# Designs tried in a protein design chat: VHH binders against q54mt0. Part 19

Target 1, 331 residues: q54mt0
Amino acid sequence: MRPISLRLHERPITQVLFNREGDLLFVAAKDKLVSLWYTTNGERIGSYQCGGVVYSIDVSQDSKYLITASADAKARVWDVSSGRQLDSTDFEVSARSIEFSQGDKQILVVTDQVMGCQAKIHVFDFDKDEVRKLNKSYTLPSPQCKITQATWGPLNKTIFASCEDGAVRIYCTEKRELIKTILDHNKLVTRIEWTKHRIMFMTCSKDGTAKLYDTKTLKLLRTFDTGRPINAAGISPLKPHVILGGGQSAESVTTTKVDASQFKVRFFHIVYGEELGGLIGHIGPVHSICFTPDGKTFATGGEEGLVQVNHLDESYFEFDDDLVYNPPVQH
Below, E stands for the ipSAE of ESMFold2; O stands for the ipSAE of OpenDDE; V2 stands for 0.75 times the mean of E and O plus 0.25 times the DockQ between their complexes.

## First folded at step 7 (VHH)

Design P06 (framework vhh_7ubx_2; at its last look DockQ between E and O 0.01; V2 from the best seeds 0.00; counts 0 for: pae O 13.0 > 2, placed apart)
Fold by ESMFold2, look of step 8:
Structure P06 (fold): chain B 331 residues (1-331), chain A 123 residues (1-123)
Amino acid sequence: as target 1 above (331 residues)
Amino acid sequence: QVQLVESGGGLVQPGGSLRLSCAASGFTFSKYAMTWVRQAPGKGPEWIATIFSGGSTMRDDSTKGRFTISRDNAKNTLYLQMTSLKPEDTALYYCAKESWTYDSSGQYEFDYRGPGTQVTVSS
């Protein structure tokens, strides 16, 4: 089966995201646009135009509210079905990361570090029934380095922040203070990705590795070394598989290559650590990977603006228990 | 070139019904979502409904239950069945190829639209 290709965006994709049902796909990009698609056929439902680059998005569990973080220094709440903006809040600088808490009662926003302004982690109350959907609640102590992402830990008791200095910093939401720093990467941590039920998490880094941890003990369980910057991971909710994507930034390349194999997404077995295969399809670095919650579909978004939606066939699921993964498509 | 031509508008009394049509040419009609939009004097565009290539629909709640979007792919024609019309439904109604973008200025935008057909609801 060939993947469904979505070619609306002509600037780098920043995030791809499925809703809870898996029937809707949201795509954020540096062209200031979020696009919304049906997963099954790739048909566009609508688009949401921000005033600047959209770095991060999330969708409520009922699929009625989209939230966006943008370079125009705004977080916005949108009505998913109509596209209308329902609320916004202003920051002093770009908003870089945004996420609903479990249960959609709070929203986590990271703002950028620039000259004269420290990176901040903001927690807002979210009330879908009020005119002001967002109320500022509190901020957490800044690590005084750029934060690439913040995400809620299990039961919303912690907040994990991935940082430019290679650290993952963990905050207690009740005490509102830093409780742990994990410094296992030697370059920027690009992403934290959770397993189902958040019992484990994976960090991705520009140092070429992804690292898997036990959430309760914070013990490092496995390192995946790809030899190339890793920007994104997708963890299957059904199989012990992870998909890793990345590659060298176009900004740092002085000579363009036509060999797309350097941007392939790569499959690894989480338990045994073996590389199972890969899929070629992007001609630039992959920046975002997301599985549907049922594990039957995943999407990738790349630097060139391409989004690919991959529906996995039964042969993928039939080979789950052996040490060798044989995907239906490798390129 | 994309060409969209609306028809079926006119003067209707409150409580009445109309069916609007949009004849499409210059593209493969059956492969694209199609949209009805209206614009009252002095107001911005208002999204009514979109029907997708497979026949599923989405619509704005403001006309919920009164307006029905449909398509006939064999005739390359989009329809809007309007019932229980009110004076506030008075507007220029036009069809558009593909679905909405909600822009940063707070308005709906559509890339390809027809010239529209006027619907006037008055006694």
Scores: ipSAE 0.771, ipTM 0.908, lowest interface PAE 0.7, mean pLDDT 89
Fold by OpenDDE, look of step 8:
Structure P06 (fold): chain B 331 residues (1-331), chain A 123 residues (1-123)
Amino acid sequence: as target 1 above (331 residues)
Amino acid sequence: QVQLVESGGGLVQPGGSLRLSCAASGFTFSKYAMTWVRQAPGKGPEWIATIFSGGSTMRDDSTKGRFTISRDNAKNTLYLQMTSLKPEDTALYYCAKESWTYDSSGQYEFDYRGPGTQVTVSS
């Protein structure tokens, strides 16, 4: 499959997301739009118009439902095929993160921290069969800082929250309480990504590092230091490779000379930590990376509104062993 | 000091072929992935292909059938074989070295690119 450039959004891409089958690509952006594309040919299928910047999206396992979190303080449920909005819930502040639980029975939503309002993690029940009102199930305690992302842990037993203070906070969903705090980053954690089957997870940070952890033990396994802010990561489901992207925003750079090299997507060996290579495809910070479930394709979204769909050559798969992770024997 | 020097560009007729070379020095070439990019006037940089240290490649589909990236580690040279050239392939072509994140001393090594070689496809 050919790298395909998708040019629709005129504002920064916030998230790229493949469905379970890998044949559909969802793109969220700051232009209040989510666009849907065929992965194979880059043809646009449709769009979902939100009322504000779309910060986060997720799609159900059957690709029937799209959920969005946006700056207009709403979480929305969409019918993927028709493009119709099915349901919405209002918050007091912007919705920043959204994710289906495993099995699609619940929806996690993170709301923003603003003056007088603490960040919150909301969990809603989701019933595919009933007139789909998002029923609020519970809210988790606020960490008193901004939460950039929340994601379900294995089997939905935990929720992981990346935070602006450099922490990853882990909550028990049964007890609805904070059970662990990982404070290894020195700046804002931008993203949490899971490996296949969620046996490991990786954190990205503005401190220029990505960190790989064992999910069960929470042991730090590897640190990738890029020297530049990392906004996004992709973990191959097939190869022991991770992709990191980011860069400094123009607003933070005092120099008029934009070094496009900083926006390179970089490949690393997940076990050895060695940089394998990279791709120069963006002229602004990369904000999102996602692999297809089959590991043959990955997409990147950038500040310039560009999405790159990259198909990996067969030769890419011939040189490396399959991803195998053997957890350390607890001695 | 890391140096990359592209060569092999020039004026060719549509349908013609060119082989670009990138001579690398100042680093262990065999340890790094290398990339070809091009930039046409008024356009942003366009990714062509990447070859990893192990020899595996990724390529843009638009040029996949026509362009081939390769490397000779013994010669510290990166190549781009271009065939069936089109006017739209007219651009400045760059080779780029991938960056290591950090070394044992905690120092960062950034990626580099050469000055580029001009390819002009015109009847």
Scores: ipSAE 0.000, ipTM 0.212, lowest interface PAE 11.4, mean pLDDT 87
Fold by ESMFold2-Fast, scan of step 7:
Structure P06 (fold): chain B 331 residues (1-331), chain A 123 residues (1-123)
Amino acid sequence: as target 1 above (331 residues)
Amino acid sequence: QVQLVESGGGLVQPGGSLRLSCAASGFTFSKYAMTWVRQAPGKGPEWIATIFSGGSTMRDDSTKGRFTISRDNAKNTLYLQMTSLKPEDTALYYCAKESWTYDSSGQYEFDYRGPGTQVTVSS
């Protein structure tokens, strides 16, 4: 592991995201900026400035377009290479989560819940060859609580929403209706992360657990209990490993010194549930973790505004995962 | 302290060529991306091209066929070779250290830039 520290942001990081090729790293932060970096050496390419806290970002498959959801109640489309803003869509309330559908034909946007306005998932049509004002295709029924994130299910047939009440709600995109609710968490679900090809997903919660599910059956496969709020999960596309990050923010009155081990990212075997190790690097809660698609690099973003880029060395890939297992309790 | 000084501007006729230079000091030039920016009267800064520490370049689509960015790390100097100049290329040309920020008001921003060199394309 050879960490590169990216020290541009002076406000909490909200999301780190690699493009499909893995050569570009996008960083969203509460200082209203999305910054863009080369993965290989951590050299900064540019920044995109929104009018408020940037909560969520996504990048098109061809790396040509960046979309942002921000506290100034706007969803924006940006040209990645030039930095120019191509389009913006206004909402009544903060935009909290945004994601391209598979194939980049649609964009989902989650809006916040405030007095007089219920949380909603809006879906817009997107034409990558002719970027014009986004046309709303539909809006899904409100869960009557705050949504922390929404993400497209396999083949765009569903949308999964992580909620403040501890539920994960699954909507059918064709019928535009809630079809399933998962109630395994007892506190706010912070994040949903997909395994390769979206055949499994992991949920992260303020209840101190992350839970792994089969996407087709919705069967709970494993619970990872860290005893601390979990804000983020990074799932390796190459090794059977998951990295969990989080931690509780310290109180101002008693927080002159903080134990950094409370904010370490923790490595687990995804199948067997065994903890493999941890990495200390942040002095506050970790909010986002992302692997490159080739699985050779991961990035972490923290409360202090620090982003760490970790290039995994050859010894990590030589590790024999079959030596670390928790055998099935039954045949 | 970071210091950037541009030179090589002047009056040129349409179709002409100019080579701009930027002399850099106060930092390890070879380790940073360098950028050319222009600003016409009444307009905001326009990004032209960036050359990264490794030698790769990013260029604005409208000028990339006529303008070439290059660097000489031994001389701590950034260059912009301009060919087939047009009246619309008339602007102050700035050298900038590192990358750009494109703000929500539609303007490019740079943390460190030089005083600029004037390029006027007129018959």
Scores: ipSAE 0.249, ipTM 0.681, lowest interface PAE 5.0, mean pLDDT 87
ESMFold2 (binder alone), look of step 8: mean pLDDT 77; pTM 0.755
ESMFold2, look of step 10: ipSAE 0.767; ipTM 0.905
ESMFold2 (binder alone), look of step 10: mean pLDDT 77; pTM 0.752
OpenDDE, look of step 10: ipSAE 0.000; ipTM 0.199

Design P07 (framework vhh_7ubx_2)
Fold by ESMFold2-Fast, scan of step 7:
Structure P07 (fold): chain B 331 residues (1-331), chain A 123 residues (1-123)
Amino acid sequence: as target 1 above (331 residues)
Amino acid sequence: QVQLVESGGGLVQPGGSLRLSCAASGFTFSSYAMTWVRQAPGKGPEWIATIYSGGSTMRDDSTKGRFTISRDNAKNTLYLQMTSLKPEDTALYYCAKEVWTYDSGGEVTFDYRGPGTQVTVSS
């Protein structure tokens, strides 16, 4: 494992994201900038400038279009190769979460709960062929609390929303109504991450746990208890491994006596729940973790503005997860 | 009941200075992080700075050379010292109690905030 450090952003990283091919890395940050990098060597390709903090990004399956959700109350569509803004949609409040549907025919946008405005999930049709424009389709009923993230369920039949109250709410996209509520967390749910083909999902929470669920039955399969707020999970598409990251925000500033080990990303066996190890690399909370689709590389983004790109070596792939005896790590 | 009351705003010339204050009551002020947020005409809310219970600060890069956040725990008061003010600093400035600590990768969400104090930078 040889990390590449990307040190462009001085403000916290909000999201790291690889494209489908895994050759491009997109980095969103609170400095209003999305940066674009080659995965292989960490060479910077370009940037996309918003009017405020960039909270959330997604890239189309063909890598031609980037979408951004920003504190300037705009969702934007960008041409990846040229850096040109193709379209934008205005909201009355900050846009917090954004994601392409499977097949890239629709986009969801989560808006904030501020100034008497209820949090909402807006769905737009996206026309790649003619216009590359956002056309409003529908809005889902508000959960009457802040939504931290929304993400498309399998085959676009549902939308999952992680909420401030600790709930995960599941909406039917055809009927445009709430169909299920999961109440296993007792604090804010920060993130929902999918396993390959969306057959399972993991929730991360400020309650110090990450929880793994079967997507079809919604049965809780495993709880990972780290004892610290969890902001991010990266799930390997190739090995039965999950990487959890987080930490306490109040300890992230350089004037405190911070032990970097409290911000390490932690590796767990997804089936056995066993801790396999950790990686120290950040001096503040880790906010985002993403694997390449081939599972050979992962990136982490932190409060300090640092992005670490880790190319996994042959010894990692030769690790026999079924035959390893590894006692739990003491904390 | 938690209450936050901002003051110190007003009309100021470009290049001028203002000190905003936020008087807090209804909670143990010294135990919580405190934040300044602004909303400019036609724009969404923008985070300015947070000061933690221990005195450590995090600041927005666009203002950190001109704006300083501080607190006086004996007076239950939060301050924002603004220098070299520009027309683009025109906004309603809000004081907020810690409700989102950046742990989820987001900012500018709060449960408890004051009514705000208007800052207008114009000739």
Scores: ipSAE 0.000, ipTM 0.105, lowest interface PAE 21.7, mean pLDDT 83

Design P08 (framework vhh_7ubx_2)
Fold by ESMFold2-Fast, scan of step 7:
Structure P08 (fold): chain B 331 residues (1-331), chain A 123 residues (1-123)
Amino acid sequence: as target 1 above (331 residues)
Amino acid sequence: QVQLVESGGGLVQPGGSLRLSCAASGFTFSRYYMTWVRQAPGKGPEWIATIYSGGSTMRDDSTKGRFTISRDNAKNTLYLQMTSLKPEDTALYYCAKESWGYDSGSYVEFDYRGPGTQVTVSS
């Protein structure tokens, strides 16, 4: 078991994402490219060229379509297997976040907040059997601040938005209105990640914490305090583990050595909150972490443009986490 | 050896219909997206329609009401049904096999095309 280093991008990685089967890895970066790789061997398949920084990507459940949100104020639909651009939707400002609904019938797109234009969440209809120009279904009320990410809640009944002001805002998709605001973070929320079946979610923040919530009750279950900005979380679908990544960019005003351990990804038990270990692999902040759906592999993407693909060995899956936290009574 | 052989072109009156066929060999036809492209004299290639391996289609807006792309994976054959033909539809029509994995983001990128079949619409 060795990590596979993917070295193509010369600019920060913004997102790493596996498809449903886990055999394909998509990498979005600030160099305007989305690259595509085989998960098993790290062999490059190809790329998709946007007109600006690619902030966010998603892949349809059948792996036929890739969607991209980019700084050139476009949301694009791509044919995965050919690399062909199928459609392009224009906005007034950068598209910052994009995601297929569960079942791939709709696409949400978050647009940036700039002078004269409020942040918005736009929802479009998508027909996977005949791809045509996206038809807008609705737009949700602006939170009056920047949205870093929006993501579909269980059964597409809600949309969760992580915000610059530290809030997580939850919208009802049927009523098209804000129904809940979570104010547990005191700085920008960078990311929302779902556990398997979306029964729980984690929020990552520049305040140095990640927080775990029950999706149904919205009850805060656990706070993970790393003491450093958190940009990303990867949640194992097989083991009760979460991987947190982040770190603060070093300002190089001196020639002193920067400790690379400050950028290590850190493993925590998701229920007990206990730190299990960490991996050093990046020389700058980690911006994205993703597990394959089978939980056997995870990828990390960093500020330096490096992607690390980690195939977890058999010993990782043989470890009994419950025996560590609840050992048998000794006599 | 990849081979694509188009047929079914010819001279037709305005308002008429034609069915183009493309016989494919040398690759696993059912796994590839297949495309019809046309080229009029003095013009660049124009994409008409693509059919995905699963049968769903993507069509050019200017022709999609008159042209229908279809495939028969058992016969390794691609079809283009053309109705209400106009003089401006006069072109050499190519069958094309799409690339799998490449660095180009071009909308009309393809790996291989056949020699084409001529369609002429005139009185």
Scores: ipSAE 0.000, ipTM 0.126, lowest interface PAE 17.3, mean pLDDT 82

Design P09 (framework vhh_7ubx_2)
Fold by ESMFold2-Fast, scan of step 7:
Structure P09 (fold): chain B 331 residues (1-331), chain A 120 residues (1-120)
Amino acid sequence: as target 1 above (331 residues)
Amino acid sequence: QVQLVESGGGLVQPGGSLRLSCAASGFTFSRYAMTWVRQAPGKGPEWIATIYSGGSTMRDDSTKGRFTISRDNAKNTLYLQMTSLKPEDTALYYCATESWTYSGTEFDYRGPGTQVTVSS
């Protein structure tokens, strides 16, 4: 578990994201740049220059297209291999979150709440064979609070929105209506992360907890309490492990001494809830964690602009989690 | 290179039992989480259960009392033991090892499936 350090960005990392094949790593940052790297060796391939802080990115299943949401009130479509901007869509306010639908036929874009302008989720049609200015399909009713992220539910039947008021709001895409509100968090929900097939999801919150839910029933299955704001979760597709990252940001608390251990990413068994360990690598809050689809590698991005790429060794995968964390209950 | 082959399906009466098998080859089976998924006629795919490399499991609430997922790493084989079968369990059953991407839904590897029909 020895990381490769990627040191290009000098401002906070906002998102790290692997493509479907896991061979490409995309890094979004507040310095207006998205960088692209080979996963295996950490060699830089290129970059995509936006006009403002890049808050959110996503990549198409075929790795041909990158989409970006940025503070200059634009959503952009990029050709991955050439770095060429193919399209840009303008909004009245910053674009905060962006994601391809399952099958890449639509794109959702979340716009910010500022100066009386309500936060919105916009849905656009996307044609991968003829990329032109995005055609808006619909806009969902505003929750009347800031949305930190929106993400497509299973089979594109729903859209989940994490909100500043602590709610997760679920919209029906067919009826274009709010159908459910989850109020288990008491502070801003920072992130929603999916397990395989989107059968379960995890919510991360500034309340110091991450919560695991069954997607079908919306039943709360487990709460992970770290005692510190959680900004990110990475869920292993191979092991029953979740990695949680976060910490106090400079905007909430000013400290003269930094204890790097407060920014360690923490490993938990997703089923048993036991803490398995942690990894120190950042000197500021961790904002994003992503596993490769094969589960052999994960990346973390931090406030300091550092990206750590962790290739998991054979001993990690040969570890018998069931034998270790199936203890009998005793006095 | 990678191959998943399901077997053990067939026609069974309500209340009956079946054990499905999935033979894996071309990859290091013991290191992968393995999943059973079913697709009934006219419906989308439905997740049944996942078993992780260490042996721990996650199961759908609607079937977990009747279905048990297990694996034999020495034989590179995944199993689904089904009991108290109902007509609603009629479906094509697949084994899979897969990753979810932010850009969509794709299987890393998936078998062709084995048909289970529950009928009198």
Scores: ipSAE 0.000, ipTM 0.115, lowest interface PAE 18.0, mean pLDDT 82

